VHH binders against p46559. Designs and how they scored, part 22

Target 1, 369 residues: p46559
Amino acid sequence: MTAIEKFFTEKSPDSEQVLLKVIELGIDFLGGEWKNVDKSQVNVSRVHGGQSNHMFHVTSSTSATPYLLRIHRQPPSQVFTDTVNLAIFSERGLGPKLYGFFEGGRMEEFLPSKTFDVNDVLVPENSRKIGAIFPLYHSINVPVSKSRRCVHLMREWLNGYESLGGGDYEILPTTVNYSDHPKSVSIKDLNHEIDNFEKWSTEIFEHTLVFSHNDLASTNILELNSTKELVLIDWEFGTYNWRGFDLAMHLSETAIDYRVPFPPGIKMNGDLIDNPPNIQIFCEAYVEADKKLKNRSPSDPTAEVKALIQECQFFWPLTNLFWALSAMKHSLLKFENGVDLDVQARDRLAVYFHLKPRSQKIYEELSKK
Short names: E, the ipSAE of ESMFold2; O, the ipSAE of OpenDDE; V2, 0.75 times the mean of E and O plus 0.25 times the DockQ between their complexes.

## First folded at step 6 (VHH; framework vhh_7xy4_2)

Design p2 (at its last look DockQ between E and O 0.03; V2 from the best seeds 0.00; counts 0 for: pae E 11.5 > 2, placed apart)
Fold by OpenDDE, look of step 6:
Structure p2 (fold): chain B 369 residues (1-369), chain A 124 residues (1-124)
Amino acid sequence: as target 1 above (369 residues)
Amino acid sequence: QLQLVESGGGLVQPGGSLRLSCAASGFTFSDYYMAWVRQPHGKGLEYIATISDSGSYTYYSDSVKGRFTISRDNAKNTLYLQMNSLKPEDTAMYYCAKGSPYRLDSTGYRFDYKGQGTQVTVSS
């Protein structure tokens, strides 16, 4: 725990110390009218909605600019990536403005909004809106490595798992009812799976490399109260990846409910996995928005939409393998956050092996063209 | 604006029963898992029961399983906890809690809001 995290978590938001500190931050990073703000004019309220950070809404009874104070809880490496991405988006008007950052925290524009939940993202109109905003983000050029990061992370986590003493992993689904999976997988088996998908993806989808969110769960989507526009947040995993991986990541997450406040703390919906209700409308919206963005002439989008759906379906199991490997490693570290990581890992692996044959078929079809 | 208001606590003899209620407002009640948590004096929070958004699934800690029943009425935005065969060990502040929608990387408790609580005391 950083000093600043300790400061803001141990003291009451209405304490004199906190009030003075937020004034200090206002002065340092915003200046202006914050210089004249008295502690009696300041209100600090905790904002619920971020598990990786402590968030406070800082306001005053003056004309001083209110701001969101974010105190980080995630590792420094993630903080760095997230901050850089936010800075770029801030300058381009694609998210909340970044007012400043410091060791252990940052100041952001407060956007009155609703954070989406798993029900919100299943609303067809919302799915359309989400599909329509992706091309804009995917068009951004970020000065980071252009290599796909998902493969690297999977191998890193698997190596970590092994180094921690992990061995053969038994697959016993809890929240899904798939049975077409192996009883267990070895480290060698998992490496082979990674290798195969890397090969397939590189061969048929390398041209689709874009800057990607890679973690667009419902809670990372804000709907602005004023305009009802959507804003994507939490870019800690923001790196270049295959377009289809990023899109499939979002779609796959729509089938997962993390609102269980008791072990295992997760529930996957097999029906949504097998028959995603909004994949068509999502992809239609993407294709239309992408054409507009690139000033392409209007044409029948049917073939393009079909192709994009296929692309998403191809990457769907890989998103589950990705998080399964993460869960496997962190389980050995006895990471406790209210979610049974073993249950998550097993269920995601079950989903992976259930969907993998479809991906292989897609590869076979597209590699012949 | 989000509010959870617990009621129904009190003093009861060992072997007795209580029914707790929680009135929810400020959010779409039917969209969230709900839970009961308790905190004995000088101890940490403990999850004891949870119920899915539709009420189709219920979960219980081993400490209360078979004695406590969690239920909900989504039309009334109300959560319930029927407590039977109460023991002195059940003495605690009881809180109604809203389930957290956050992902695997979330830390802390799996709820994002809890009420002010209602005191339950089991004593002879």
Scores: ipSAE 0.037, ipTM 0.319, lowest interface PAE 6.0, mean pLDDT 89
Fold by ESMFold2, look of step 6:
Structure p2 (fold): chain B 369 residues (1-369), chain A 124 residues (1-124)
Amino acid sequence: as target 1 above (369 residues)
Amino acid sequence: QLQLVESGGGLVQPGGSLRLSCAASGFTFSDYYMAWVRQPHGKGLEYIATISDSGSYTYYSDSVKGRFTISRDNAKNTLYLQMNSLKPEDTAMYYCAKGSPYRLDSTGYRFDYKGQGTQVTVSS
C-alpha cells in the first residue's frame, strides 16, 4: 500500500487532513479557483471505485471546479498505463477530462449522467445516436500494437481454460432452442474455429482495422444529464480490431439481458439473436456519420448500408465465441458473479454454431470479389 | 516466462495442518489478485480462497471458511494457504491461480493462469 492510499483509506473523508489535502490538490492541478477555498466550504464523499480504485467526489460551495479523485490500489507501472489511456481519451474529447495525475492517483471530470440499460439501447433515437458516435471513436489513433486483436485474447482464454484442467466442453443443456450445433467441442475444435475466423476476417476485412471498444454493452454507455450526449466508458478491452466486430458486439448484446435473477443471471432473447430490430437505423447512422467525418461526397448510401449490415452479420457469431471462451475459462474458477458462466458458455456456443453458416456464406460471396 | 510453483503438500492425518506455498515469477506479482483452487481426483476444479493484490481483502468458499487462511508476501512474490482442521474431503491437488488483467463484465475480477499443483492427502 502506497502512502497516499493509506492516507485516504485510514482517514475519514470529512477530517481536516483530507479536506486540506483535496484543497491542495485542487490548487496544484486546477489552479486559482481553489486558492481561496476554505475547508469549511469543501465536501468529500466516497464513490464506488470497484476493486482497483478508491474514488471520491470532491466539491465545494464555491465556483471551483469539482473533481473525481481516483486513488489507485495498483503499482506504479499499471497506474502509468491506466493514466496514459485516460489521457489519450481526454485530449480527444472522449470520456472525462483528465485534470491531473500524481504518484498513486489522478483527478478527472465527474460526469453527472444516466447509465443506459438494454431497453434504452433499442429506442430508435438512442440507437441512431450510438451508431453515429462509433466513427468518431474509430477515427482515434492510439499508439499501441495493431497486431493484437480480439482473436489473441480468445486464444489466451482458451489456453487458460486448458491450463486450469479444462477439456472437451459439452454444449447441452442450453436455455436457447437450437439443435444445429455439435454436442461437444474439443480445445482443438475451438482453435480451428478461431483460426478460420481470423483467416476469413484478415482476407476480406483487414482494411477495416480501427481502434475498437470491443465491449459496448448498454452499461458502458452514459447519457450526460446536461447535454444528453453519449459517452462511452470501460475501455478495458480496447484494441485495434476489425470494426465489424466492434459494431456486432454492440448489436449482439441487445439480445442479452443480464438483469435476470441468478441462477442463471443471463437470458438470451431468441427473437433478437439473428437480426435485432435496430440494425438498419444503427448502420444508417454509422454510414452517415462516417461520411461527414471523412468529408466524403455522397455515393450510393443504400448500398453502403447494406454492406455494413452484412459486415455486422459476418462478425456476429465471433462476438458470441469471444465471450463463450471467457466464460469457459472463468467457470473453472467457480466465481459467484451473478451469472452462471456455464450457462453463458453453452448458450453462446450454441448461438455461435447457429450463426456461423451465415458468416461462411458472406465470406464466400465477398472473396469472389 | 510466467511461472507458479506450488509446494508444501503431503500426507497428513485428519485434524492436522499443512501450509502451502506458491512461488511466482515472470510477472509483477503485487499487481494481481491470487487464488487457491483444488481438484479432487476425478472431479472438477473447486475455488477455495482469493486474496487481493495488497492482501487487504480475502474471500473464502463455505467448504473451507474458518479452517483455511490465505495470505501473501509481496516482497517475496509468494502466496500461502494455511490449512487447519483437515478432513478427508480436503484431499486434492491444490493449485495457485493468477488474476486476469481483463474484466469479463461489470462484476469484477477474473483468474487466467494456474500452476502445476501440489498434492494434499488427508487419511488415517
Scores: ipSAE 0.006, ipTM 0.141, lowest interface PAE 11.5, mean pLDDT 83
ESMFold2 (binder alone), look of step 6: mean pLDDT 83; pTM 0.843

Design p3 (at its last look DockQ between E and O 0.03; V2 from the best seeds 0.00; counts 0 for: pae O 11.8 > 2, placed apart)
Fold by OpenDDE, look of step 6:
Structure p3 (fold): chain B 369 residues (1-369), chain A 124 residues (1-124)
Amino acid sequence: as target 1 above (369 residues)
Amino acid sequence: QLQLVESGGGLVQPGGSLRLSCAASGFTFSDYYMAWVRQPHGKGLEYIATISDSGSYTYYSDSVKGRFTISRDNAKNTLYLQMNSLKPEDTAMYYCAKGSPYELESTGYRFDYKGQGTQVTVSS
């Protein structure tokens, strides 16, 4: 535990020490009106949410700018990456403003908002909004490695699985009803799958490399109360990747519900997987927004939209393989997150093998051009 | 080898008290957040209490707040859960869980290991 974490967890938010400390932080990083704020004018309230950080909403009865105080609980490496990403987005106006960071914490703009759930992201208008916002983020230049991180992570997790004593993995779907999968897959088989997708993706989609979120589940989308604009959060997996992978990641997650109140704690909807209802709207919005952003001349977007849909479909199974491998490794560690990781792994593998032939076909078609 | 061994469960009447213990081994106990989770029969896992590595911070779910107390003795590598004013709704398998610095999803601090569990039954 860091000194600052200890400070804010051992003292009451209404204690004099905490009130003075948040004034000090206000002065140091925001200045201005905070210089004239008295402790009697300050209110500190704990914000309930994720367990990754301690969060406090700091306000005053004055004109001083309120802020969200985040005290980190995460490892320093994760904090660093997250802070850098937030800083870049802050400067670009793509998220909450970062007012300041210090050892063990940071100050952010407080954004009254609603966090999306799995139902929200299936609303067509929301899907359109999400599609329209992606080009903004994908246009950002981030000074990190331009390697495709998804491939590295998959290999790392698979190696980890093997190192933990994992062997052949039996595929027995629980929440989906696909049957066009092998009964079991070996580590060698899985490596081969990774190799094939890496090859295919590199050959036909290398030009689409962009800075990507890579984990845009519903819970990582905020809708601002005031403007109804969307803000993407939790860039823990923020790295460069193929555009289609990032988009497919979001679309694929819209078919998964983790709110099951009983084991296995996950439900995948095969109907949504086979026939995603909003993929057209999502891609249309993306293409339109991208053109606008890049000052392209108006043209018939039909062909472009079709191509983007195809791109998303190509990467759809890979997103499932990605998380399946993660789940396989962590299940051996008896990881607890409310979800049966074995069920998740098996179901995602079933989805992967069900959709893989379509991806292969797309590769074959596009590689001839 | 990492081990978490829960004890102290049993049958108790409504309004009664129990104290659960968890003996930890195979890792540096004092470096990790710890938690108690429970699973009622036919239901999912529920986080009910979390304690920081030093014990300075505790978190309780609304369902147990004011009734349960989580504590730890780092010198003994032991986690505790004092349960008072027990209710039939508290009937569940109770597990000790080890925190992990790794996050699989954007759901906060994760726990990467749990024990075998101890059964708590509250019935008249």
Scores: ipSAE 0.006, ipTM 0.260, lowest interface PAE 11.8, mean pLDDT 89
Fold by ESMFold2, look of step 6:
Structure p3 (fold): chain B 369 residues (1-369), chain A 124 residues (1-124)
Amino acid sequence: as target 1 above (369 residues)
Amino acid sequence: QLQLVESGGGLVQPGGSLRLSCAASGFTFSDYYMAWVRQPHGKGLEYIATISDSGSYTYYSDSVKGRFTISRDNAKNTLYLQMNSLKPEDTAMYYCAKGSPYELESTGYRFDYKGQGTQVTVSS
């Protein structure tokens, strides 16, 4: 732990030391509006920061600008992509304003908002709004590597799993009701699955490369209280990637419920796994917004929507393999986050193998063209 | 101080019905997910139903789905569990639990129960 992480985790948010520190940060980065703020006027509230950050909402009873304080749980170099992405999106008005950054943390605008839940992402109008905002983010030229796709992180997780002593992985027991998967998989088998999907994706979908969120679960979508517009947050997995993976990740996450009690803290909704009910509306919104952004008329809008749906279906199982590999590694690290990581890995592997034949059929059909 | 007071338990015949209530105080009830948890004698806890802060989302374990209905009245700060078609395996101490979203070091909701519980016994 860095010294600043230790400071903010060992002390209560209402302690004098924390209150004085957040005033100091306010003065340093927001200026004189914080200079005469007294510690008795300051409130510091914890907010959810996930695995990568400790987050605090800092307010005062004065007119001083409130801010969100983010204290990194990892060395700054390991969260580099998230910091670059925030700065780029902030300058384009696509995210919270960046007020400043320092060794071990940053300060950003707090956005009064509602965080979406699994019910919100299933409402048809919300699916339309989410589909409509993706092309704007996908259009941004982010000056980072275009070669580190989702598959590179998957390989890093699998290599990490092996280095921690992991071996063949048993898929049962699961909470999903499938039997069309192997009993277990080897590290060699999983490397083959990654390699094969990379080959398929590069051959067919390389022209779809965009800067992607790669983790758009409902909790990463904010609805602003003032305007009801949506803002995408938590870009720590942001990379260039095939757009179909990004879209399929969002769609596949609508079938996942993280609000079930631990254990296991996760449930796959079997009714939604094969096809989400709003994929048509979602893809229609994407195509229409992309057309408007690029100032073009679609040559055959029905065909474009059908092709995009097929693209999402192709990448669907890969999104499950992605999180299965993460869960396998982090289970060996004994990471505790309110989810049974072996249940997650087993269920997602079962879903991967269940859906993979559809992706293979799509690849074979598109390869003929 | 936060308080959760369960009531409505008792002895019933198999196939019967009961309605449990949980009166909540000491916190803004309408801001939190709530759940019903049960513990059969000598066994671990089973989280059997959850409901979102607005009531728009519900979850049921497979053991009770179709037979039990969770509901809430945010104006009365009260959580309910309607239990129909009761079976001997439903015999347990029943607790209501307050959800705590957005916790540091955690991904999802954690449910804490604080009440004395209410006993449900299903026997011929």
Scores: ipSAE 0.000, ipTM 0.340, lowest interface PAE 11.4, mean pLDDT 84
ESMFold2 (binder alone), look of step 6: mean pLDDT 82; pTM 0.834

Design p5 (at its last look DockQ between E and O 0.18; V2 from the best seeds 0.00; counts 0 for: pae O 12.1 > 2, placed apart)
Fold by ESMFold2, look of step 6:
Structure p5 (fold): chain B 369 residues (1-369), chain A 123 residues (1-123)
Amino acid sequence: as target 1 above (369 residues)
Amino acid sequence: QLQLVESGGGLVQPGGSLRLSCAASGFTFSDYYMAWVRQPHGKGLEYIATISDSGSYTYYSDSVKGRFTISRDNAKNTLYLQMNSLKPEDTAMYYCAKGSPYKLDSGYRFDYKGQGTQVTVSS
């Protein structure tokens, strides 16, 4: 853990040391408007930071520009990628302004907004709005490697798990009610699953590569108070990737409630795991918005929607494997995030194996054509 | 200074109703998930209900689902628990709990609870 992370997590936001530090940061990155601010005029409050950041809203009773302070909890390479992605979207007016960055953190515009929760994303009109914004973000050219996909991060997590002393992983006990999975999996087994999905995805869906968010849970969606427009935030898992993974990630997260009390801090909704109720509306909105964005000639939208739904269903189990591998590694690091990471890993592995046969069937059908 | 003050506890007959309140101060109440937890005498804590910062989302343990309702009034910095169809097994000290401001992409944790209010269900 970095020195700056320790500083902001071990001290109260209203302590003299924190108040003086945020004034110092304001002076360093926003300039003279912060030079006349006294510590008695400053308010620092914690806000929702997700798994990857500690976040603080910094304001004053003066005219000094308020800011959102992010203190990173993640590896340096992921911090770099997230900051580059923010800067790119910020310059296109598609995200908060970036005021500055430093070792271990950054300062950005606070967007007066409502963060969506699980129930918000299932409201049909919100599902349409979310589906409609994806094509805009997918159209952005981001100057990062196009060869690194979600599977490469998955391999990094699995390798990290092994290097931390991890071995065969017991899938039981689970909170989901499935029995069509192995009792345990080896690191070799998990590498085989990653390799197999990479092979399938590359053969069938390589033409669908876009810059993807890869982590669009409800908490990464802001509804701006002023315009009611949606803004996607927290691009730390962003890579070029098959678009179906990105869409399936959003859809699969609707089955998962992270707002339950810890422990365990997570609950999978069995009724939603197989298909979300909003997949049709979401995919219709995506196809319609993509057509509008690209000024495409009229086409067969019904066939396109059906194909997109199938694409999402293909990637759905891979999104669960993705987070299972993250949870396995971070459990060994004793990472504290309000979720029992072994409950998450076991349940997601069970879901992965339960849904995988559908993905294999889709691959076989499409590769035959 | 951060404070959570529970009130509204007391003695009630089985099948009765009771409404608990929690007055919050010393932090921006509307920024935080809140919960009700209970502790029967000599037993561990049981987390029974959670409500999102906006109040738009709620969660209940199976032991109270359908009988208890969590709510909040962000304008008055107050959390509530409406308890209906009370049973002797609901007898416990009831606490409100404040969520942590550092929310991760999964789950919330709770980092402060009040001093509690006693609920006793007896005939």
Scores: ipSAE 0.006, ipTM 0.228, lowest interface PAE 10.8, mean pLDDT 84
Fold by OpenDDE, look of step 6:
Structure p5 (fold): chain B 369 residues (1-369), chain A 123 residues (1-123)
Amino acid sequence: as target 1 above (369 residues)
Amino acid sequence: QLQLVESGGGLVQPGGSLRLSCAASGFTFSDYYMAWVRQPHGKGLEYIATISDSGSYTYYSDSVKGRFTISRDNAKNTLYLQMNSLKPEDTAMYYCAKGSPYKLDSGYRFDYKGQGTQVTVSS
């Protein structure tokens, strides 16, 4: 626990120390308007939500600009990436403004909004809106490595798993009922899977490289109260990947429910995996928005939409392999986040192997063109 | 060692009231969301009430809204559930649940529960 985390967790939000500290932060990062604010005029309230970070809404009875104070609980590497991404988006008006950052925390614009849940993202109109917003983000040029980061992360996690003493991994799905998976997979097997998808993706989808969110779960989507516009947050995994991977990541997450009170803390819906209800409307919205963004003339989008759906389907299993490998490693570290990581890993691997043949078929079809 | 110990359950007539308590130990109680969940016999777990770490925010299921009140005393490391206007449908094992310290994708995720206390509402 960092010093600042300890400070804000051990003291009441209405304590004099906290009130003075948030005034200090206001002065340092927002300027003179906070210089005239007295502690008696300040209100600090804990913000509820699904994020791991400590969040406080800081307001005053004066004209001073209110702000969201975020105290990080994330690894430093993730904090760095998230901060850089947020800074870029802030300057481009694509998210909350970043007012300032410091060791262990940051100040950002408070956006009155609703955070989406698993039900919200399954609403067709919401899916349409989400699909329509992606092209804007995918059009951003970010000065980071253009490597396919998802592949690197998978290999890193697998290497980490091995280094921690991990061996053959038995696949026993819990929340899904797939049976077309191997009984177990070795590290060698998993490396082979990564290699194959890297090869396939590079060969047929290299032209689709875009800056990607790579973790667009429901809780990373805000709906603004005032305009009902959507804002994507939590870009800690923001990096370049294949477009289809990013889109499939979101779609695949819509089939997962984490609202279980106790372990395994995760439930995957096989019906949604096999027959995603909103993939059509999502991709239609994407194509339409992308055309507009690029000033393309209106045309029949049927072929493009079909192609994009196929692209999403191709990457769908890879998103599950991605998080499975993460879960495998972190399980060995005894990481506890309310989810049984072994269950998550096994279920995601089951999904992976269930969907992999479709991806392979897509590769075979597209590689001949 | 992390412990959650529920108490206060029992047999009560329809329309009656009970107050459940949960004594927490082995972790920093004030840092976590807490919840009450219940499990009727032969049924799955149900979220019924959640409270934020500071107690500033409370959430209720529709099934108990207006009848149950969740509260906490962080100084005493204790979680409470005041249950009023009890109904036979409220009969269940009631568990105190600890929230996750990490990202809650649904906003409500818990990684530990106590042994539970039985609540039976019967005439």
Scores: ipSAE 0.005, ipTM 0.281, lowest interface PAE 12.1, mean pLDDT 89
ESMFold2 (binder alone), look of step 6: mean pLDDT 83; pTM 0.846

